# VHH binders against Profilin-1 (pfn-1): the designs that were tried, part 140

Target 1, 132 residues: Profilin-1 (pfn-1), of Caenorhabditis elegans (q9xw16)
Amino acid sequence: MSGWNAYIDTMTAAAPSIKRCAIVGAADGSVWARTEADNVFKASEEELKTFVALFNDVTQVPAKGADIEGVHYVVPRTEESLIFGKKENTGFFAVKTKSAVLIAVYEGPNEVAAQVRKAVESMQTYLNNAGY
Below, E stands for the ipSAE of ESMFold2; O stands for the ipSAE of OpenDDE; V2 stands for 0.75 times the mean of E and O plus 0.25 times the DockQ between their complexes.

## First folded at step 18 (VHH)

Design wi1 (from wg70 with Y100F; framework vhh_6fv0_2; at its last look DockQ between E and O 0.88; V2 from the best seeds 0.71)
Fold by OpenDDE, look of step 18:
Structure wi1 (fold): chain B 132 residues (1-132), chain A 123 residues (1-123)
Amino acid sequence: as target 1 above (132 residues)
Amino acid sequence: QVQLQESGGGLVQPGGSLRLSCAASGFTFSTYDMYWVRQAPEKGLEWVSTISYTGSNTYYKDSVKGRFTVSRDNAKNTLYLQMNSLKPEDAAQYYCAKWFDLLTGSFGEFDSRGQGTQVTVSS
C-alpha cells in the first residue's frame, strides 16, 4: 500500500458519500492512487490527461463541461484550483494541489456535496502544506 | 436552529457496552453524512466513525473496528453508536457532528456539535 492510498482511505472516511476517487499527477494525469475493489475509479489515462489539462484555463470549463469515467458533467462554475460538476444526484469535485489533482465522484443531495467538497479541500490543503 | 444532543454515556467496566444516541434537529438530517468524534483528557479531538446519509457506508477508526457500530434512523433524526467490548482507552467525551476534518481534527465551518456525552471505562 502506497502512501497515496492512505489519502484515498482518508477521503472516503471523511466523506462516505464519495463513490470513487483518485489522486493523479497534475502534469499528465497519471494515477497515483484510486479507490479499488467495488468502487474502482475507471477513468482512462487519456481521459485523465484531458481532465487535468482543464486546470490550465478553468474559465473555459463551464462552457464545455467535464468528462469523468465516460460521464459528462455540467460545470456551473470554476475556481482557480477547483472544478466541480453535477449530473442529477451525482457530481464530482476536483481540486488541484502543487503537483496533483484530487478527484472525488459522489452521489447524494446538495448537503452531501458540501461535505464532499470539504473533504477534498481539506486534503488539498494538507497536501499543499506537505509540498505536494 | 441546528441542534445536536448526545446521550447514552455512562460508567462501565472494561468489556462492557454502551449505546450512544444523537438527536438531531434544525436541519434535514437525512441529507447529511454524520460523524462521531471523541476527546479524552489531555488529548485532542479524534475521529471515531462516519456514516453516509443513507447509512449504506460506514467507516471506523482502526482501534474501534469490530467493537463499535454506527447506525442511523433518518425517520427519527437520530444517530447511534453501539460500543461493545469497551476499553479504558475508549473513555472520552463523545460528540456527534455534521462534519469533522479527519486531517486537522477540527469541525471546520460546519461547527455543529452537541454538548457531548461522557463515557467512562473503569474497573
Scores: ipSAE 0.495, ipTM 0.780, lowest interface PAE 1.0, mean pLDDT 93
Fold by ESMFold2, look of step 18:
Structure wi1 (fold): chain B 132 residues (1-132), chain A 123 residues (1-123)
Amino acid sequence: as target 1 above (132 residues)
Amino acid sequence: QVQLQESGGGLVQPGGSLRLSCAASGFTFSTYDMYWVRQAPEKGLEWVSTISYTGSNTYYKDSVKGRFTVSRDNAKNTLYLQMNSLKPEDAAQYYCAKWFDLLTGSFGEFDSRGQGTQVTVSS
């Protein structure tokens, strides 16, 4: 099966305040790997298709927010390949690579959010350099 | 300025134990995830363990699981690494850090780590 699970393990070890994360196909939101067991990432296929399509024009996302796992997030900031969502003491970072979208849902203060962002951006760079 | 000071290293026999401490100052320790990283002579930096800002989530390199325990005391601004059943391959300079990139094997910014403490395992 997929060796993508090793990348999930790397993300959670790199940023231990990540609660759940996934690697999904950028074109269709198909799940390549995700956190499982007690921390299952439970976004539906339809939700993920809608979510990855946000990267088609990230400038529209702050006005409407974003939904992941049935949770609505305010999106205060986007960049061409990054969406940051916030809800109370939780949030997400999503980054797009050539072929995938990395999604990390975390809980913690802004300092932790910055560490989570560094972890997902490092993986984004790694996958892009590997051709994904 | 950010300060991280490791201590507790030393010479120990194989199978022995050491407890490393990392005293933090110059930043709000309780709002950062923290990292233990080591470097053996003529080798690259090797991630050892990561702990979330509350201490509720811990992760370990496979080769140290079950032997090492990371913990923190946010009231004392201190990070710990309890090392049991030490092996010769654990001998290294041990660093605590505010950040470590597991994919590139680097600390990124210089102020993200301490000066290190030496662990030597020999018989």
Scores: ipSAE 0.812, ipTM 0.906, lowest interface PAE 0.8, mean pLDDT 92
ESMFold2 (binder alone), look of step 18: mean pLDDT 85; pTM 0.856

Design wi11 (from wg73 with T58K S106N; framework vhh_6fv0_2; at its last look DockQ between E and O 0.89; V2 from the best seeds 0.82)
Fold by ESMFold2, look of step 18:
Structure wi11 (fold): chain B 132 residues (1-132), chain A 123 residues (1-123)
Amino acid sequence: as target 1 above (132 residues)
Amino acid sequence: QVQLQESGGGLVQPGGSLRLSCAASGFTFSTYDMYWVRQAPEKGLEWVSTISYTGSNKYYKDSVKGRFTVSRDNAKNTLYLQMNSLKPEDAAQYYCAKWFDILTGNFGEFDSRGQGTQVTVSS
């Protein structure tokens, strides 16, 4: 599990306006790694199981939004393996890989959101290529 | 037109200090996270440091932690890198950028970087 912490460190370094992030199992939402200490990612196991199941049919997510860390986000758009949630000046990007879901919660303007998306999608590609 | 101009490089002895500056224009500097990247001769691009758009979050490559400090002054549209206790392995061309892909080691197609400033350590 400690090897997965390095991927958390890489994402936060690549997009420093990420406030919290996690790597969770795509099948069950189990936490493989997350930001800790002052930046702990606090979603419950029950919430994460519900969250990763959204990827079973992303086309239905915009109609109902998504909850993470007890916060409800509007989901203006999805792609086959990506969910973008927005609430005021904060948001999240979540991407699915072969085995995992990467979740990054950020704060900042649209320019920062674009940088966060690029970082998360780059990691998605990297993990898929590595078989994860 | 987006422009980034690095300055402050030069020749220094091991253990010395330099302060790099990056003057930004042509975009709203205060809404972008910013990056310092370096390249030694015949080597790939190497991420050095990242700072969030407010300046509140700062990250460093392990080999420079405690020696380098990134900062920004959003009122002056300027990014800084204070480099202390310089070592021969720090010698490189240093770039500031609006984006850098740490995993692929490349600047993005749509983002800009400066032309860089050379840091040379005499040993």
Scores: ipSAE 0.789, ipTM 0.897, lowest interface PAE 0.8, mean pLDDT 92
Fold by OpenDDE, look of step 18:
Structure wi11 (fold): chain B 132 residues (1-132), chain A 123 residues (1-123)
Amino acid sequence: as target 1 above (132 residues)
Amino acid sequence: QVQLQESGGGLVQPGGSLRLSCAASGFTFSTYDMYWVRQAPEKGLEWVSTISYTGSNKYYKDSVKGRFTVSRDNAKNTLYLQMNSLKPEDAAQYYCAKWFDILTGNFGEFDSRGQGTQVTVSS
């Protein structure tokens, strides 16, 4: 678990407009690591279980949106291993790796969102190459 | 077009200080997180610091924590890096950028950086 915390730190350093983020098990939504202290990722286990299950059929997610930390986000579209949502000046990016889901909640304009996406996808690629 | 112009580099003795600036134009500076990156001789690009678009969040490479301070003035479209207690290992070409991949050590698809400014630390 301590090793996964390093990836949390890396993502937040790569995209400082991330407010909170987590690495969870793709199978069950179990939390492997998350932001702590003033930026605690607060999604419940049940919520995360439901969230990671969205990746089983991403085509249906835009119709119903996604909930993270009790907040409902509009999901404009999805990709096979990418779910992202928006709410006002906030949003999230979630990417699926071989065994994990990376979730980053951010605040900022579209330009910042693009940077956050890039950071999360970079981590996705790195972890996939590492076998995770 | 996007333009980033680094300045403020120079030659200093160990323990000295420099203040780098990055003048930005051609894009809405205030809506981007910004990065400082450096490349020392015979070394790859390495991340130094990141600052959020509002300046509220700041992150640093471990080796520069407590010595370097990143800041920005969005009204002036300028990014800063205050470097104190400089060490020989800080010598490098310093770049500001709109994006840098900390994991891969490259600018990727969002490559946008200036020509850099040279920092030399020598007694």
Scores: ipSAE 0.806, ipTM 0.902, lowest interface PAE 0.6, mean pLDDT 94
ESMFold2 (binder alone), look of step 18: mean pLDDT 84; pTM 0.850

Design wi12 (from wg4 with I102L; framework vhh_6fv0_2; at its last look DockQ between E and O 0.83; V2 from the best seeds 0.76)
Fold by ESMFold2, look of step 18:
Structure wi12 (fold): chain B 132 residues (1-132), chain A 123 residues (1-123)
Amino acid sequence: as target 1 above (132 residues)
Amino acid sequence: QVQLQESGGGLVQPGGSLRLSCAASGFTFSTYDMYWVRQAPEKGLEWVSTISYTGSNTYYKDSVKGRFTVSRDNAKNTLYLQMNSLKPEDAAQYYCAKWYNLMTGSFGEFDSRGQGTQVTVSS
């Protein structure tokens, strides 16, 4: 667990149906780490700044949906520190910690989505406990 | 009732091979990512390998990379772990699971894993 890239490696091993993921700053959407190479997480700086700002009032998000990597997702509901979106057989889970937002984009059935959520929430707890 | 039943463990010499199987029933196997986890007597739980629900993505603990291969046959509801070049350090009870929390080192729920199969290297 050296550097932020080790957390990306742990997330993909924990939930192998994650296609792309990132850890970004909660205040500004700056990328701390992301999947790279063939699975590059392609969200722009402006998109990520807009995305993390959704956590300022999660109750407004279901009416608007959310965009990640230029893809628009329906957001059925939210929780204080969790936004998740669906589009066909793909989706995302995003969770906020004290300093960061974890974003995981996956493909798969509802059972896989539940496993991805568990992985993302476990990392959320880990980062919060570490002071992030 | 969810059931996962491991088999294929046994005694092998160092450098030997074993193939573990995990028969799944009581749930739709083909819609779950799956996990192999092991436990030696003086150690906690240790993640070994993870495979996506289609089998297209696989991940391994560094110490077993190149020696172990995880695979699945969704038509037979079976998960496999081919273990080659076995070392004394690989001796453990091996579990297959529907979930394993890599961050906490736990299965999370009581019924998320099988009963395990024992792998012993050099008696």
Scores: ipSAE 0.785, ipTM 0.888, lowest interface PAE 0.8, mean pLDDT 91
Fold by OpenDDE, look of step 18:
Structure wi12 (fold): chain B 132 residues (1-132), chain A 123 residues (1-123)
Amino acid sequence: as target 1 above (132 residues)
Amino acid sequence: QVQLQESGGGLVQPGGSLRLSCAASGFTFSTYDMYWVRQAPEKGLEWVSTISYTGSNTYYKDSVKGRFTVSRDNAKNTLYLQMNSLKPEDAAQYYCAKWYNLMTGSFGEFDSRGQGTQVTVSS
């Protein structure tokens, strides 16, 4: 298990309503770690490349939404290093660190979404402080 | 207001069992993932277990896997922690919480926990 897999495990333990999550390179969308087995993160390389590029101009993302694992999500708003989307009772949070993008796909009500956000942003802060 | 009240702690011998409960009120319990954390003497807070809002997913600290079982009854607004094969190193004040930061080992500013229940393991 790579060091990055440990962070996947930490995020899923921190927010068990996460269905799938991944840590990818911010520059090219390369997968560094992801949930495996029954919860394998299934986004393609090309899709991830496109997704991480959204952080180059987050202001445009609400107008067009975001795609993850072939699913289109509505993006209500964005922040400089945060993109989140919703689709019915599901959604995602994506945060950018210095060198990575953390993506978490979840299922549940708004209260659960808030917990997922906290988990992802906490990991963001931790990794930023660690230089990643 | 949000209230969490832990109970079920006590003194047991090594190898014994306890069942902790956490009564929740003041929020929609069934829509929150819930956490068990503990603090032993001279140690910091440490994560013990997490359970999803539906109870379908559970996670455990490695040292308690196979011995502890987290569960919940959303109809009763109650969180449980069944602790079997207790060890001296399990002795701690146990808390339930709406959130726990696994990275920093802390609770959020606006997050709630109870007063805790004391678990003591001694022969």
Scores: ipSAE 0.694, ipTM 0.855, lowest interface PAE 0.7, mean pLDDT 94
ESMFold2 (binder alone), look of step 18: mean pLDDT 83; pTM 0.834

Design wi13 (from wg70 with T28S; framework vhh_6fv0_2; at its last look DockQ between E and O 0.80; V2 from the best seeds 0.00; counts 0 for: pae O 3.9 > 2)
Fold by ESMFold2, look of step 18:
Structure wi13 (fold): chain B 132 residues (1-132), chain A 123 residues (1-123)
Amino acid sequence: as target 1 above (132 residues)
Amino acid sequence: QVQLQESGGGLVQPGGSLRLSCAASGFSFSTYDMYWVRQAPEKGLEWVSTISYTGSNTYYKDSVKGRFTVSRDNAKNTLYLQMNSLKPEDAAQYYCAKWYDLLTGSFGEFDSRGQGTQVTVSS
């Protein structure tokens, strides 16, 4: 339970093709934890505030795409609490919980993307069950 | 049909070494992250190690880090676990898998792991 960093470590171990990830506040995009050091998650406060607001109406996101770390992604798929972005051999999955948004940026083929999604959704369920 | 076959287990003394192999078929091995999971007698499943589809990123349970090394040979569709400095608490049935949920402690909806290989550490 100590700190949000343990959840970042769990995500990278659960899906080792995740390159960077973060847990941010759903209301304002404030960073609760992120990958650091050699794999720093490099999104600005302004970018994250804009990004988490996409969850206010996910049905509008496929038409405009999404930006994270200054990279523009096509968004072919959304669900009520999930946004999937893709750019070439990279992509992201973002899920919303009661209080947070978990963002995982990965590199790999579609098979790896499916494994990353499973890891992200498992954490989403875990955090929701814990009240976050 | 996904098929995984573990081998290389056996009886060793504390401090000994073993190398486990996992032969994969029936799926595109080189495009999946892979998992090693173990189960001791009368205990639950325990995650051991994870390796990315290229082999570039590896992760380990704290208690085995520095002693175990996961690797893969995508040309041979084979996953490996080199286990050094074995301890009694490492004794377990070892499984390789195409997926393992670290939070729920399960192989998920379709269990595609192998039959496992037994590691016994006796003093």
Scores: ipSAE 0.788, ipTM 0.900, lowest interface PAE 0.9, mean pLDDT 92
Fold by OpenDDE, look of step 18:
Structure wi13 (fold): chain B 132 residues (1-132), chain A 123 residues (1-123)
Amino acid sequence: as target 1 above (132 residues)
Amino acid sequence: QVQLQESGGGLVQPGGSLRLSCAASGFSFSTYDMYWVRQAPEKGLEWVSTISYTGSNTYYKDSVKGRFTVSRDNAKNTLYLQMNSLKPEDAAQYYCAKWYDLLTGSFGEFDSRGQGTQVTVSS
């Protein structure tokens, strides 16, 4: 198990409502780690490349939405290092670190979103402090 | 207001069993992942188990896998922790929470926990 896989496991345990998640390179969307087995994160490299590029100008993302794993999500708003989207009872949180983007796809009512966000932001903070 | 009340703790011998309960109120319990954490004397808070809001997914600390079982009854707004084959190192104050940072062992702005219930394991 790579070090990045351990972070995937940590995020899934911290927020069980997360169905799938990935850690990808912020520069090119290359996959560093992802959930596997029954909950494989399925986004393609091309899709991830496009996704991480959204962080170059987050202000435009609400107008466009965001695609993950072939699913289009409405993006109500963005923050400098945070993009999140919703679709019915599903959604995602994506946070940018110094060198990575953490993506978590979740399923559940709106209330679980807060826990998912905290999980990914906690990881964001940890990785930033670690220099990643 | 958000309230969590743990119960079910007590004194047991090694190898014994306890079933902890957490009564939740003041929030939509069925929409939250729930956590069990514990704090032993002279140790920090440590994560024990997590269960998803539907109960479909469960996670455990390695040292308790196979011995502890987390469950929930959303109709009763209650979280459970069945603890079997208890060991002395399981002795701690046990808390339920609606959020827990596994990385830092801390609680955030969305967190709530109860007063805890004491588990003692001794021959």
Scores: ipSAE 0.024, ipTM 0.388, lowest interface PAE 3.9, mean pLDDT 89
ESMFold2 (binder alone), look of step 18: mean pLDDT 83; pTM 0.837

Design wi14 (from wg70 with T104K; framework vhh_6fv0_2; at its last look DockQ between E and O 0.34; V2 from the best seeds 0.00; counts 0 for: pae O 6.4 > 2)
Fold by OpenDDE, look of step 18:
Structure wi14 (fold): chain B 132 residues (1-132), chain A 123 residues (1-123)
Amino acid sequence: as target 1 above (132 residues)
Amino acid sequence: QVQLQESGGGLVQPGGSLRLSCAASGFTFSTYDMYWVRQAPEKGLEWVSTISYTGSNTYYKDSVKGRFTVSRDNAKNTLYLQMNSLKPEDAAQYYCAKWYDLLKGSFGEFDSRGQGTQVTVSS
């Protein structure tokens, strides 16, 4: 198990609503770690490359949405290092660190979103402080 | 102030059972996902189990699946961990935590972790 897998385990354990997670390179979308087995994160490399590029100009993302794992999400708004989306009873939170993008896909009502966001942002803060 | 108090640990033989409890106060227990984590000697903190705030969803570390059962009584503000078929590798200090504390814990920080309860498995 790579060192990054530990962070995946932490994120997936953070809330039952979190179904899949990935840590990818911010520059190219390369997968550093992802949920496996029954909760395999399914986004392709090409998709992830496109996704991480959204952080280059987050202001345009709400207009076009974001795709993860072949699913198109509506993006209500963005922040400089935060992209989140919704689709029915699902959603995602993605945050950018110095060198990585953390993605958490969740399933559940809006009430669970706050926990997911906090989980991802907490990891973001930690990794940033660690230099990643 | 958030308080968590674990209990129920002890010494058991391999194959034995224990039931851990976690008494929670200082927060709205019924609105938080809760977690069990453990730390064995010379090992890092590891996640054991998660239960949703309603108790509807439960998750387990692979090594404890089928042997451990997490549950909760929101009316009593109490979290439980039924541990059956205990193995020597289950020996550890067990802690309960809110979801956010689990995250912080993985990074070496805890806001509301209790003192834990010791589980020892030995013949």
Scores: ipSAE 0.022, ipTM 0.269, lowest interface PAE 6.4, mean pLDDT 87
Fold by ESMFold2, look of step 18:
Structure wi14 (fold): chain B 132 residues (1-132), chain A 123 residues (1-123)
Amino acid sequence: as target 1 above (132 residues)
Amino acid sequence: QVQLQESGGGLVQPGGSLRLSCAASGFTFSTYDMYWVRQAPEKGLEWVSTISYTGSNTYYKDSVKGRFTVSRDNAKNTLYLQMNSLKPEDAAQYYCAKWYDLLKGSFGEFDSRGQGTQVTVSS
């Protein structure tokens, strides 16, 4: 847990417009690490279980959207291991690794969103290469 | 053309202070998170600090926390790094950038870093 918190710190430092983020188990949505305190990532266990299951068939997600932290996002785009959700000036990127799903909730314009995507994809690659 | 121009480096004694500036042009500065990165002689790149596009969130490498302050003035398209209590290990070429990959330790394929400004700390 405490080792995984270092990855949360890296994500927020890499993309400082991330408001909240988490690393959760891909099989069950269990929280391995998350932003805490004033920036608590507040998704429930039940919501996270539903959320990670979206990666079982990402092609169905754009029609339904996605919910995280009780917020409903439109999902304009998915890739096999990536879901992008949008609501007004906020959004999320979620990516799946071998064992985990990384979720980053951000606020900002499309240029910031692109920086957030690069940060989460860099971590996805890092964890996959490390066997996670 | 995207341009970043660092300035404000120089020679200081240990414990001294410097204020670095990074003038941005050729892109909408206020819509990008920004990065300070340094490189000591014969060493790799080292992330120093990151600031969000509004300036509201700032992050620092542990060894500079409390001594360095990153800030930005979006009206002037300028990024700043105030460096206090400078140590010999802070001596490096300092770059500002539109992107830095903390995990890979690189500016990526299409980096937009500046030319850098030299900080020298001498006894």
Scores: ipSAE 0.801, ipTM 0.899, lowest interface PAE 0.7, mean pLDDT 92
ESMFold2 (binder alone), look of step 18: mean pLDDT 84; pTM 0.851

Design wi15 (from wg70 with S56D; framework vhh_6fv0_2; at its last look DockQ between E and O 0.78; V2 from the best seeds 0.00; counts 0 for: pae O 7.4 > 2)
Fold by ESMFold2, look of step 18:
Structure wi15 (fold): chain B 132 residues (1-132), chain A 123 residues (1-123)
Amino acid sequence: as target 1 above (132 residues)
Amino acid sequence: QVQLQESGGGLVQPGGSLRLSCAASGFTFSTYDMYWVRQAPEKGLEWVSTISYTGDNTYYKDSVKGRFTVSRDNAKNTLYLQMNSLKPEDAAQYYCAKWYDLLTGSFGEFDSRGQGTQVTVSS
């Protein structure tokens, strides 16, 4: 399908250790696109509204951690427009653009996490340059 | 230091097969997702395939899906690309890489790919 779903395909192909990902509206957490089928990104709209609001004050996030898909993650630190979380051998990266938040949930060692971060940040730059 | 050495290219007729190899050293191969990328004369870089660090997840450019198979042997630090039903448009220099940015079409600033291996499809 043309549009936002193609960006989901691009992210999963760019970082194959991403297990699930989504592009959601920064203002309200509405889902623009997500992984589907056997890899459904299953966060509710209410959970996503809470999640994207974390970007309103990222300095508070490390003390509380973050929840995605009902899973609680430790957030060691935040940067710029980025929140990342860790739980055992899994984690997430989330970045904010002008209009969206990109969320990628992955499984793998720190080396894979760095590759996932690169993929998510490349998409962040692309969407910002396109005005989103 | 990171080293990647591609091999297995050559001349094949249309419809033929080749198996490319990529020998990796200087890093912990088993903890990285890996990429196959190609470049034909007077064309830009073109992503071909990606494989996760475990080998469990594989992705392909649409034009090669069903014809190419990416795999890896983490015990031998080697990445493979089996290419079947080769077509003239598959002719290119093939590279393996530790990273490739699908959106910008580049290996990034710290490019560690090897010299590549040439695939030629001729009559």
Scores: ipSAE 0.758, ipTM 0.887, lowest interface PAE 1.0, mean pLDDT 91
Fold by OpenDDE, look of step 18:
Structure wi15 (fold): chain B 132 residues (1-132), chain A 123 residues (1-123)
Amino acid sequence: as target 1 above (132 residues)
Amino acid sequence: QVQLQESGGGLVQPGGSLRLSCAASGFTFSTYDMYWVRQAPEKGLEWVSTISYTGDNTYYKDSVKGRFTVSRDNAKNTLYLQMNSLKPEDAAQYYCAKWYDLLTGSFGEFDSRGQGTQVTVSS
C-alpha cells in the first residue's frame, strides 16, 4: 500500500461520517488513493478529471453544481481551494492542495459536515506544509 | 455552552478493567463523531478511539485494539470506553472530545474536551 493510503485512513478515522474518500491529482484527476472494500470510492477517471478542473474557476461551480460518483450535488458556495456540495442528508467536501485534491463524501445531518470539513482541511494543511 | 465531563477512571492492576464515561451537553450529541484521547506523563496527547455519530463505525489506536471498546448512548448523551486487559502503558489522563486532529495531535476550532479522568495501572 502506498503512503497515500495512510492519509485516507487518517481522514476516515478523524471523521467516521465519511463514507468514501479519495486523494487525486489536481492536474488530471488521477487516483492516488481511495477508500476500498465496502466503502469503495467509485468516481471514474473521466469524472475526476472533470471534477478537479472545477478548481480552475470555482466561481462558476455554484451555478452548475458538481458530480461525484454519478451523483449530482448542489454547491451552495465555493472558496478558492474548497468545493462542497449537498444532496439531502449527504454531501461532499473537496479541498485542493498544491498538487492534490482531497475528496470526502459523507452521510449525516448538517452538524456532521463541520467535522468532515475539518478532517479534509486538516489533511490539506498537513499536505501543503509537506509540499504536496 | 459545550460541556464534556469524563468519569470512571481509577487505579487498577495490570489485566484489570475500567469503564470510562463522558457526559455531554450543550450541543446535539447525536450528530457528532466523538473521540477518546489520552495524555500520559511526559507524553503528548494521543488519539485512542473514534466513534461515528450513529455508533456504526469505530476506530482504535493499534495498541488498544482488541482490548478497548468505544460505544455511545445518544439518548443519554453519553460516550463510553470499555478498557479491558489494561497495561501499565495505558496509564494516562483520558479525555473525550468533539474533535481531534490525528495528524497534528491537536484540537481544532470546533473542538471541546472535558477535564479528563485519570487511569492508573500498577501492580
Scores: ipSAE 0.015, ipTM 0.290, lowest interface PAE 7.4, mean pLDDT 87
ESMFold2 (binder alone), look of step 18: mean pLDDT 83; pTM 0.833

